Miniprotein binders against q56419. Designs and how they scored, part 88

Target 1, 326 residues: q56419
Amino acid sequence: MEGRTLEEVQEEVFKRHGVLVPKKELEDLAKALEEAGLLLTEKVEARLKEEEEKLKRERPMRLAGLSYPEGEREARAFLEAFRASYPGEGEEARVLLMPHLEPSRVPEVYGAALAALEKTPPPERIYLVGVAHRPLKEKAAALPVPFQTPFGPALPDLPALQALDALLPFELFNTPLAFREEHSLELPLFFLKGRFPEARVLPLLVARRSPELGEALKVVLRDFPGLLVLAVDLSHVGPRFGDTPLTRTLAEEARRRDLGFLERLAEGEPEAALAFLGANPTRIDGVEVVASLLPLLRERKGKVLAHRLDLEAPTLSAVGAGTLVL
Key: E = the ipSAE of ESMFold2; O = the ipSAE of OpenDDE; V2 = 0.75 times the mean of E and O plus 0.25 times the DockQ between their complexes.

## First folded at step 7 (miniprotein)

Design m2 (at its last look DockQ between E and O 0.01; V2 from the best seeds 0.00; counts 0 for: pae O 5.8 > 1.5, placed apart)
Fold by ESMFold2-Fast, scan of step 7:
Structure m2 (fold): chain B 326 residues (1-326), chain A 84 residues (1-84)
Amino acid sequence: as target 1 above (326 residues)
Amino acid sequence: GSEDLIRELEQAIREAEELAKQVEEHLKAGRVDEAIEAYYKLAKLLARISWLAVRLGDEELFRRAQEEAIKAYDRARELLEKTK
């Protein structure tokens, strides 16, 4: 029983049903529940093994029909609607920072990313760096399989992934199951594949600061040039994130921290961006990615195209999202 | 602790030395694909040595091991380009 003694369980049953359940019957029930739990654990382990084997061949869509349309025609119209949500022109990107938040919450931010992609020459490959929402065995990971999209599969750049693995002090392909449900890759990939259908992809997840990843990527990008995409969200504030309910003051602090972070990155000063945040009190998840990629971000000047702090009214919480080109 | 890191470093150095010999043997025998794979594995071990050096506070070893990792990687890339 979930932290309850058998005597407490017996007393509750008596209070509810007016009958005292003998201790032996409760002990037999507890044993049966423990045995059922072991069988459930074995079934869960078998299911996870099946899912892991499937991920050796491809990564299926998980958010089709929910966050974006499943059909190619409808997906194209959806993409164009997001582009139309941003009234400005983009800037050419060598590095693109974009969100992975639910697109319908911040359409103008995704629209700004699309505007930047329109100004960017088609890359041969995209280094797509997201944030791990599940534990990784190492600081970072990749999955070297096709990722399904409504625009067809985004194919892995196997030679570039192998080159990257060779320069890392750990196995890059270390946690396939972490990719089974990972919106920080799936949502940006929808937009990237829609704009660059021929580009191959390196789908990368960062769980913790990995300077090893940044140093290795600096070398690999020399031999395998491509577009670097940081798929990160900004401030996370409010009760959903272990904080107090959103107030005007907290929202202003979140916006100040988001914009101060982005503007320092736009000046080519990623160390200054990290120092500006200090202890990261508004929980900008891009910190770990930026800290990992320092050698790729230094001395690259650019522009913040869009920023929004999106309110989740039911939870009195908010998430920051932005588009930055470098 | 640092004793465990030192043992791990010493083991990685021994493995790198063995792998460097394997690379040389593959090259002498004209086994280009095996030499490429061995160079990539050598680069990985040298990367491991470099980041273990950081954890031990040895900036000189980090720099040297990173240089050697990139050289091993470059040798693999040169062989790959020549065999395309």
Scores: ipSAE 0.843, ipTM 0.949, lowest interface PAE 0.7, mean pLDDT 91
Fold by OpenDDE base, look of step 8:
Structure m2 (fold): chain B 326 residues (1-326), chain A 84 residues (1-84)
Amino acid sequence: as target 1 above (326 residues)
Amino acid sequence: GSEDLIRELEQAIREAEELAKQVEEHLKAGRVDEAIEAYYKLAKLLARISWLAVRLGDEELFRRAQEEAIKAYDRARELLEKTK
């Protein structure tokens, strides 16, 4: 049944001729629909509950064998190839902005992130802040469980996560199901775990700007120092995102917005970076993350290491990706 | 994601139940044209439920919703033929 369209199902519905059924069978239909609905709701609820219970123990890989190799040996070769795709040298990062786009689309941008990580002393912990592509109950969330990788599990820093939760006006440990399929954490984590196998991780998602998160993290970072990673993409333009097909003009505007955003961040002016975007007409993905982390980005000077606007040819759409060190 | 599909499915089921009640009310009131329209809407909605079920890997729901969609469509057509 994999691959049936709604139209194919509708066509099958249209082909059968049936007999007139009395009033009693409408009641049977309503009851059958109700029973089917109830059975669905129970089965779906039971399945969701089972998935939530699994996520209390660990977050399994979802993109292994698809976006990156499942085997450790192959995964190490993958990292080396991505590093090789960036011909430059990195710089030491205290804050790393890197993409979460499909790695094969922007290999040199991930390569630049790896180059920065080569110059970075191994952190005790990594604050990995991704974008929630699913609704969260709160503005931000964390999942305090091991995340599986080809390099072994990325273990949570429970003391630092607890300290963060205690400083937030909302429950940090909310919406565990949002983490199940969230690629904004999984893809960057592959590279981070591969480079820093002993680092503990704080996997964080931002759905909406939370100034409280940035202020709380600023306090937590004093007692629990670590590398801050912003796993964010940049512009999203073209038909997939509500625009016309990619044109030279649209691509130039996307690049201008991406680079103008990154350059202002590199100057230590995150408020100016946000102001530069205005209504964000090219839909830079990382806006809510940056807006949440302003206290940690202010006055930090750095460097843009890489940028790419990558065309998705089947949809004539493009996504921006960048690597920034602060 | 699967969560959004589940929410969409739950909403579609609620709407289908309401349409099924509306069909019954129209038939009881002798509003045949309105009943035909409601049956067609119900059939389309049940077809959507069937497709959502496939995407969620629920083959039993797919089958049930498909069978009910066919029945709803057939009933609409039968009523339409009688009004001619």
Scores: ipSAE 0.027, ipTM 0.328, lowest interface PAE 5.8, mean pLDDT 86
Fold by ESMFold2, look of step 8:
Structure m2 (fold): chain B 326 residues (1-326), chain A 84 residues (1-84)
Amino acid sequence: as target 1 above (326 residues)
Amino acid sequence: GSEDLIRELEQAIREAEELAKQVEEHLKAGRVDEAIEAYYKLAKLLARISWLAVRLGDEELFRRAQEEAIKAYDRARELLEKTK
């Protein structure tokens, strides 16, 4: 009965079915539907409250059996297969940019990240910075709980997280439900935990660019050194993302934007990388994370190890992924 | 508008002064754990002051408030190191 009177509905039913439903019966039905909608809302709210309470204790795997194996032995074999899909050697990373796209879509890009991790001394902790796909109450957030993986729980670095919160103008621990289904942390974490099983983690999300986060992290990394990981995807082009059908020209532009962005980051010029994108016409989703972390990226030179613009056959669209070490 | 930001900034400065007094009281009383937590709260408030200054275009206040935030943070870290 949205935007219609009961009389209008009654007339439409009569036209379609040849039966005049009495007004009272339509009023009773409308009331029952409103009550059923309220009950559904209460059930959803109760379920969300239960889920939030669970997330205050731990973050369970959501993608085991979907994106990676649930069993540890099979998960380790899975990692080996991804490493083998990248034929090169990595370089030591103080900062690693890697994707959060479905791993089977870009196996050599994740393989390049594994190659970099092979050259990287085991860190005491990993600053894992993903992209919030659900709204946050603030520009950025963390969830200070164990994240389950097939390789065991990734334990939070609670002292470093407390220190980070103390240097931010907002509460860092602000939106637990945003982490419930957040693949931008879970997918990279599978690879990171598999390679560095003893490292603690700072699981961070950025919703909107936060220069506050970058300035605070500069101080926290001084006292709590570790590996900084930007878990971001690159261009998003095609009809799924609001474009015309994917053409050679659009794909070439997306690839050019992805590589130009990565190359400028590799030169230690993150402001130039952002400026190169302008209005970001290919919707690189890494921009908010990079814009947040400028103090940590300036003058840090490195190398692009891999890139792929991967086609989504069902949607006639494409998503870019890359691996960069700094 | 910018007058609302100035009022917010002035309030935050008053709160920082009160919190700094509480840190001194905790230290004087030998309440080290409470002093550490108060220093962390002070660092957070000074960080807020610094970013309000950015919104007002006051680069000098931003720099000074950032330095004071880091100083308060450093003092909390020093106390934590002593109690290990």
Scores: ipSAE 0.808, ipTM 0.942, lowest interface PAE 0.8, mean pLDDT 91
ESMFold2 (binder alone), look of step 8: mean pLDDT 87; pTM 0.856

Design m20
Fold by ESMFold2-Fast, scan of step 7:
Structure m20 (fold): chain B 326 residues (1-326), chain A 84 residues (1-84)
Amino acid sequence: as target 1 above (326 residues)
Amino acid sequence: GSEDLIRELEQAIREAEELAKQVEEHLKAGRVDEAIEAYYKLAKLLARISELAVRLGDEELFRRAWEEAIKAYDRARELWEKTK
């Protein structure tokens, strides 16, 4: 019982059940619970090590059959349907900001991203920067293995990943398990691989602001040019995210914050975009990514192609999504 | 604390100096692949020194260390291009 004394356990049993248990019986119970806990912990640790070893060779699909079709033919039709959901023309992107939330919630936004990719010459590599939804040992991480998709494996750009690692003050390949279940990479990658099947990828996660990552990427992109993709969701509002139930006023505030953020990025003013959000009360999860990539976003003008605030009526909550080309 | 950061900085500088000597020896011996690997390791140590400088508030050391990190990286890339 780490963090609880035997006397505290005895008091709690008395308070809840009105029974005073002799110390020896509590000691025997505590020992049995501790032994059972150690065995469960050992099994969990062994399973995590097994999963980590599997991730050294490949990253399997986790959302196939859930967020996108597993079969290649069905996946192609699915992707074409998303493109058709956006009636506009794309623009060439050197930097693409696109969402990572469930695609079926904002098909027009993913369609706008596909329209931009349609106008973009095929890159030799894609720097795919997502948001860590699980703790990382460092501020950022990468996983240098093939990522499985319905369109075949997205192969890692090993020379570019090695070059990036060499310019970082921490080990880039530091938390393989964080990649086992990571939709901020898997969902955008589905669309990117479908459009650019020959492109290699640098799958990157940001957990906390890393100016070192942006400075290193600026150098690496000079020698390994490619498409930079920020896989970022915008405002998160409502009880699902620990907030007040969504009202028309709060939804308008979220839209204003999303668009103000994107518009300032489109002007090549990422510091102004961050300052506009202030304390980030609507919880735009891209803040840490943008703050890390400042050197790559300054003085780069572009256009917001799409924006949606997706309403989840049962929870009175909403998530913002947008497509921005720079 | 600051004492721990200073000890880490001093250790990193010593390791960088040793690695720079290893690069020279690899180049003299014609061991190009080993020189490339050593330059990448040197760049990483210099990046680490630049991070420690930021944490210690030493803007001048940060700038120098980061410039040296890029230089070591560039030399590794130059050697790599010759082995294509």
Scores: ipSAE 0.794, ipTM 0.936, lowest interface PAE 0.9, mean pLDDT 90

Design m21
Fold by ESMFold2-Fast, scan of step 7:
Structure m21 (fold): chain B 326 residues (1-326), chain A 84 residues (1-84)
Amino acid sequence: as target 1 above (326 residues)
Amino acid sequence: GSEDLIRELEQAIREAEELAKQVEEHLKAGRVDEAIEAYYKLVKLLARISELAVRLGDEELFRRAQEEAIKAYDRARELLEKTK
């Protein structure tokens, strides 16, 4: 229900239908709309409560059969095909930056991530940091339940999550519904679980810069060592993202910004990477994650394994994706 | 407003003092798991006090609260390691 006055409703009815509606009739209509709004709100609240209760037990797959195969055998073959799409050997990762874009759009970028994971000793746990695509009550959130995958459930590292929660000035487990449909966690997790089936996971979402999250994670990682994964996409350009249609100049600017950002991270200079982007005019999602995780990224040198600016021709838009090992 | 932040800070300090007493009582009684849980709650309150200190422009309180939070966290971790 909108916040219109009875006078505004009366004027609209007169304008559209040429009928002047008596005040009593408009009052009765407003009451009926309020009652209908309450019923709709009750149904929405009941549905949200039901979904929230389900998320207390597990996080089901949402993209199985769409972005990756549902069956374990088919999922294994899919993983192998993506690895084969990248001709390089990979590098050992202490920190891995990988995309969360639809995998079929950038197979060689995911293949590079798989190559890095192949060279990395199996971690006891993975700190998987994605980008919130739905509002969070706080700057960051986590969901401490098993996440279903075709390779079996990715189990939460409850002791590490509890230690992290204790160090934060807000409740870490604050927005379960934000995890119901979140591809920035689900898509990277598919690849991570396929490579490290025994690793527990800390599924983390960043909505806005949270320096306190990075400071807390630095402490937690010393007691609970593991692989840190930044699941971020790079430039988002074109009309699909509220921008001008993609031109050669805009595509070159997006590529320049993506690579300049990644190369400065590879030099162990995350502040320089953020400064290079300035106002972030091509909308690199990784900015909020990197700004939150500064203490974990400083003085860590590494290598950019892959980068692609993927064109979405029907919308004249593009999304950047990259794989960086630190 | 600033008055609301000061009241929230005063309340957080009172709760932290109470949790510190609970930790001590749990340790005296040999209730190690409860002591660890109380330490973690104390860490969160100290982190909250640090956030309130930043919002109030109190750099000294921020530093003290962060130091105490890390100290409490380390004590909880030491206890947990000894009980594994």
Scores: ipSAE 0.519, ipTM 0.857, lowest interface PAE 2.0, mean pLDDT 89

Design m22 (at its last look DockQ between E and O 0.01; V2 from the best seeds 0.00; counts 0 for: pae O 14.0 > 1.5, pTM O .707 < .8, placed apart)
Fold by OpenDDE base, look of step 8:
Structure m22 (fold): chain B 326 residues (1-326), chain A 84 residues (1-84)
Amino acid sequence: as target 1 above (326 residues)
Amino acid sequence: GSEDLIRELEQAIREAEELAKQVEEHLKAGRVDEAIEAYYKLVKLLARISELARRLGDEELFRRAWEEAIKAYDRARELLEKTK
C-alpha cells in the first residue's frame, strides 16, 4: 500500500486537530530522530569495538581496589588473612571447586581453597572454568590473552588452548566481551595467581552445558596436564532471585541442596549430583559447568572442605558457596 | 555486569532506530496517532539509553544520549501543545 503523502498527513492532522503542521517540520523531526538514533548507534558500536580491540591484548583488572587490593603487598596480606579465616588444613587437589562470590562474603570458603592449594604441587597450567553471567555465542568460550592481577599477568597457555579449540565442534575463541567484567574468572584467579605465580591459565566460560567440552578437555589434559578449577557458586535464594525473603525453611532447603550436591561430587558421582538437584529450584549456578565436565569428575573421590550460605541483608537473599577438592 | 548493560544498550539503540523509522513511516502514511505513540515510546527509550550509558560510565555517550532525549521530549511536547 503506497504510504500517504506528507500532504495527506498534514491534511489529516488539520482535520483532526485543527492545526496545520508545516510539512517541513514533520520532515525535520523524523530526520532528526533518525540522525540521533544513528549517532547513538555509531558511538556504541565504536565503544564496543574499542573494548573488543583492548581485549585482544589483555584483560585488565575490573575489581582491583573493590573486591581485592590493587597493590601486590596489600594483595599478599589479603591472601594471608583469607587463609587465616579457615582454621582447617587442606588436601591436595587435582580438581578444585571454589566460589566466585564476593570474597568478603565468604572468607573461610576462599580460605579453604587456599588451604587446598597449599597442599597442591604447583601446576604447570590451570584450567579455570567459570560461569558465564552473560550470553555467549557458543556454549563455552575462552579468552587467549593475559589476565591482569596484583601479582602480575596470568599468562594464557596458548598451545593447550589451541589443542582444545581443535577438538571442539565450535570456535572456542568467541564472545571476547563476555570476559571483560566476568567476576567468575577474575575473583578465583586472584587467589590462584597469588598461590601459583608461574602457572599458565586457560580462562574458560560455560554458558550452557557442553558435553563436548568435557570430552575435549579429557583428551587435552593427557598432553597438557594441569589443575582443573571449577569457579562456581551454589544456591541463589530470596527476592533478588525471585523467591520470598529468606526464611529458616528456605535456608535449610538451600543448604540441603548445596551439601547434597557437593557430597555426591565428593563421592565421584557427578551424574547423581545433577540428578539430586532435579529442576534446580534453589538455582545452583554451577550446574552447567558440572554438566560440561562430567568425564573429568567421574570416579574422583574427594572432600568438602567448606560451605556457607551467606545472607545479603539488604535484599533478604542468600547465596551458597563451597570448596571441594577431588 | 557491564556486558549485560552493553547488550541492553545495543538492543535499546536498535529499538530506538526502529521506532524512529516507524515514526517516519507513520507520518509518511498519514497515521498521526500512531506516529505520536511511537514518538513517545522513542522518547522513553532514549531516556533508558541515557541511563544505561551512565551506568556504563561513558559520560560522553550519556551526555549525548541525554541531550538527544531532552530535545526529542521538547519536540514531542511542542508538537502535542500545537495539537491542543
Scores: ipSAE 0.000, ipTM 0.194, lowest interface PAE 14.0, mean pLDDT 84
Fold by ESMFold2-Fast, scan of step 7:
Structure m22 (fold): chain B 326 residues (1-326), chain A 84 residues (1-84)
Amino acid sequence: as target 1 above (326 residues)
Amino acid sequence: GSEDLIRELEQAIREAEELAKQVEEHLKAGRVDEAIEAYYKLVKLLARISELARRLGDEELFRRAWEEAIKAYDRARELLEKTK
């Protein structure tokens, strides 16, 4: 009965129909509902266990046919259209910050990331760091399986993942189900695999700031050099995110905070970037990733290639997205 | 509480000492693959010790344990490259 007492159920029936239901019938119904709830919970648990077992073998595409085309040819044309949407040249990246927002909403920002990848020598591996949208058992997690894409599977760098796991005070492979539906990895991976089809991947999720992750990654990157990708979105403003409806002034504030954050990162000053945001009033989700990766971002200068604050008109809300090369 | 963290730390140190002995025995016996596995387990325990030290506010133990983790990691990597 959804947490209601038997007495409350009797009152509801009396209010609606003016008749008291016999107590025995209500008790039998309550028992049947409790038993059905237990059976539904058991079925849900069994299905989650099955999904977890499947994730030990591979991570299938979830957004194919929705956020990007399923077929390889169509996917290639789609990716090249994003590159064409950005008129500028890229810069070589050792660290790339790019969004994970729906690509069609910020095509020029993804185009800037593609331009940077064109100038970057093909890496042997990509450290893809996204934001957990579901709870993790630990501050961070990884999934050491092939991730399917329209360009073929992105293969895990097992030796590098094992090295990273060894250097962490917790089990790295701790929450496989968090990766079942995770757009902060799937959407950037589509573009990265399209540009670097031979690169192996370390798919990493950050839920909370983990200084130990950054310290461990600094050691691993020494022995397993590769491209570090921070797949993060910037400001989240408006009623959808608990703010007042978006005004020109609030949009300008969000844009100022996004750019101030990115510009300080571009100066090799990640602590200054975090301090600039203070309490993070516009909810930049990259804060936890940057705070975890401080040792990899200090004294690394670069350039902001693109930024956009994208309006969600129906909700008078907006999400910021940017491309930064370090 | 702090007593639980101290107990965990003491246990982790004992386990790390035992793993270090296992590494030495495997190396002495020419069991290189087993030595590498034991080294990686030792690295994780040393990382755990460093985290427990940090939570207890012991910055010196944190630094020392993390340095030892990196040293053990380097030895494991050297063995892996040599036997590949």
Scores: ipSAE 0.830, ipTM 0.944, lowest interface PAE 0.6, mean pLDDT 90
Fold by ESMFold2, look of step 8:
Structure m22 (fold): chain B 326 residues (1-326), chain A 84 residues (1-84)
Amino acid sequence: as target 1 above (326 residues)
Amino acid sequence: GSEDLIRELEQAIREAEELAKQVEEHLKAGRVDEAIEAYYKLVKLLARISELARRLGDEELFRRAWEEAIKAYDRARELLEKTK
């Protein structure tokens, strides 16, 4: 609440909601925000520096016990349940597109990813490319440390990461704190590490389209072959995302755009997939990642294995998720 | 503005020339790890030169600098593999 008094907050809440909140309750909220690190004070800055130093050594699990089980045995059973939710067969992937949406919301979409991994020879390394939900200092970033999972640490491929950094016109290792809570890496990694426990990982985030990243990765993949994973969600529609309440027409539009995007990617035409979306009116999450990785997606044909536009009933909103192999 | 980009480009070129000399010096002295580090710095600087050239609209320098970045990268990779 920097720059505002509690009295100013009380008045703003009253203007917008017609409810006067007692000062004690606002004081309690302000304390909670400060303890959660939401207030940028001297104490918060010191704590952020400490967290940043810890992230230079390892990235701990943040979603164990929330999105997936913490124990290895329970985590393996969890993977099996997800695979069972997709009754189809997978196909070998050199590129896999999979979601980062909460797994319990789209179990068959994650199950389709597991089916694809069953057909995929264990790679030496995985290029895991997620979507930055916190600002990065550059267009893209990596964190070259072990990521903890219930299946053991996912070790970084340091030689491949150093090679990638060398080929970029900006510093790749630029925003450690952006990785602290980044579920777009943690949720897919759970599934990937469970299936490929020996693979090393290049944990990458894209904030804004970076054609340089795709050109550099094309060179790095020549010398460090591996599985490329685009960990992205699709349409985001409804009031939570700034729209009117979800209607049948809006949901149908979101599904059409999700599937049209995926099918064009499956034909090896990533530029056509981006052009199909235009201004991206349903806010497909994967656009910046696809736009960065064009050299790796061109002329690579494949198949859409699964899709769901998942309804968030309490918010009258929806999020799309898909599984694509190339 | 474009004057700032031109100054950045000229500085990057001078630094690349110095790094190329440092690579040669390290190789002659048998300092292989230092040579590899200098190579990777040279690769990054050539990638930066390429991007600056693109922003300035110099497509020939953009293309040539990127090709030189890949060549320097390949030399660094060759040296790393020999050290294996």
Scores: ipSAE 0.783, ipTM 0.936, lowest interface PAE 0.9, mean pLDDT 90
ESMFold2 (binder alone), look of step 8: mean pLDDT 87; pTM 0.848

Design m23
Fold by ESMFold2-Fast, scan of step 7:
Structure m23 (fold): chain B 326 residues (1-326), chain A 84 residues (1-84)
Amino acid sequence: as target 1 above (326 residues)
Amino acid sequence: GSEDLIRELEQAIREAEELAKQVEEHLKAGRVDEAIEAYYKLAKELARISEEAVRLGDEELFRRAWEEAIKAYDRARELLEKTK
């Protein structure tokens, strides 16, 4: 509200539209809008509470039939097609960095991740760390329920999640609604569940850097060993992301920053990777995850298997995606 | 501000002390499941103390509180392994 009186509103309507609206009619409208606003707020809150209660039992698929096939047979063929898009053999992963970008945009990058998973012994559990695209009550969160996939439900590792919660200075299970629509977990999980159908999962979201999460995970991984997956995208450039239209120079800068970041992580130097980005001018969304997981990434050498900068020509924008094995 | 942070630290210390007493009582009574739960809660309050220490710039308090958090966690894990 601009501090306008009812009389000022009435005068404005008359000046602009040549209609004098009676005061009582405007008062009745204002009261109706206020009442509708209160009722709408309570209805929205009731719906959110209902969705939150549903998420206490399971996390349903949201992108099935859109980003990946709904049926198991079609999903299997889809996964194999992505593997076939990458001509390399991969490398064994103790830590895997993979994208959460729409898979059809960077099939060879997801193919490289699948190649790495083929060389990796089946883990008992996967620590799947994504990026929160909605606000969290705390710096990080988890949802301790089965996540539905076309390959069956990815079951939560409840003992490991409880152990992690015990070592954190905040409630880990703090924002169930943030998981209702979260592609940074759902899209990587499709590929991980397809390759490791027996693995349990710790679905984790990072909203802001949480060094305490990395310290706690270091302890938990000692007792509950598993595959650590960082599901992050790289540079976001162009008007869709509040930037200038993509030029060859900007695309080259984005590729340089993506690769420099990944190469430093591959040398086991995550602090150097963060320092290389500085102010993060191309908006690599993995920075908060890497900053949170420093104790798990230091002195761990590996290899960049794939990198692509995907061009979105209609918006003159691009998103970087990569696969890194540590 | 800083007074709220000190209040939060004092609260976490009080909760950790109470949980340590509860752990001792449960262990003496042979209540293993309750002792495990209390150890996990103790680890969490010690983790809260370690985070408040970081906010206060107290590196020594952070190290001591985090070490005690890991010890409480380890005790819970040892008990869980024995009840397997």
Scores: ipSAE 0.747, ipTM 0.908, lowest interface PAE 1.1, mean pLDDT 90

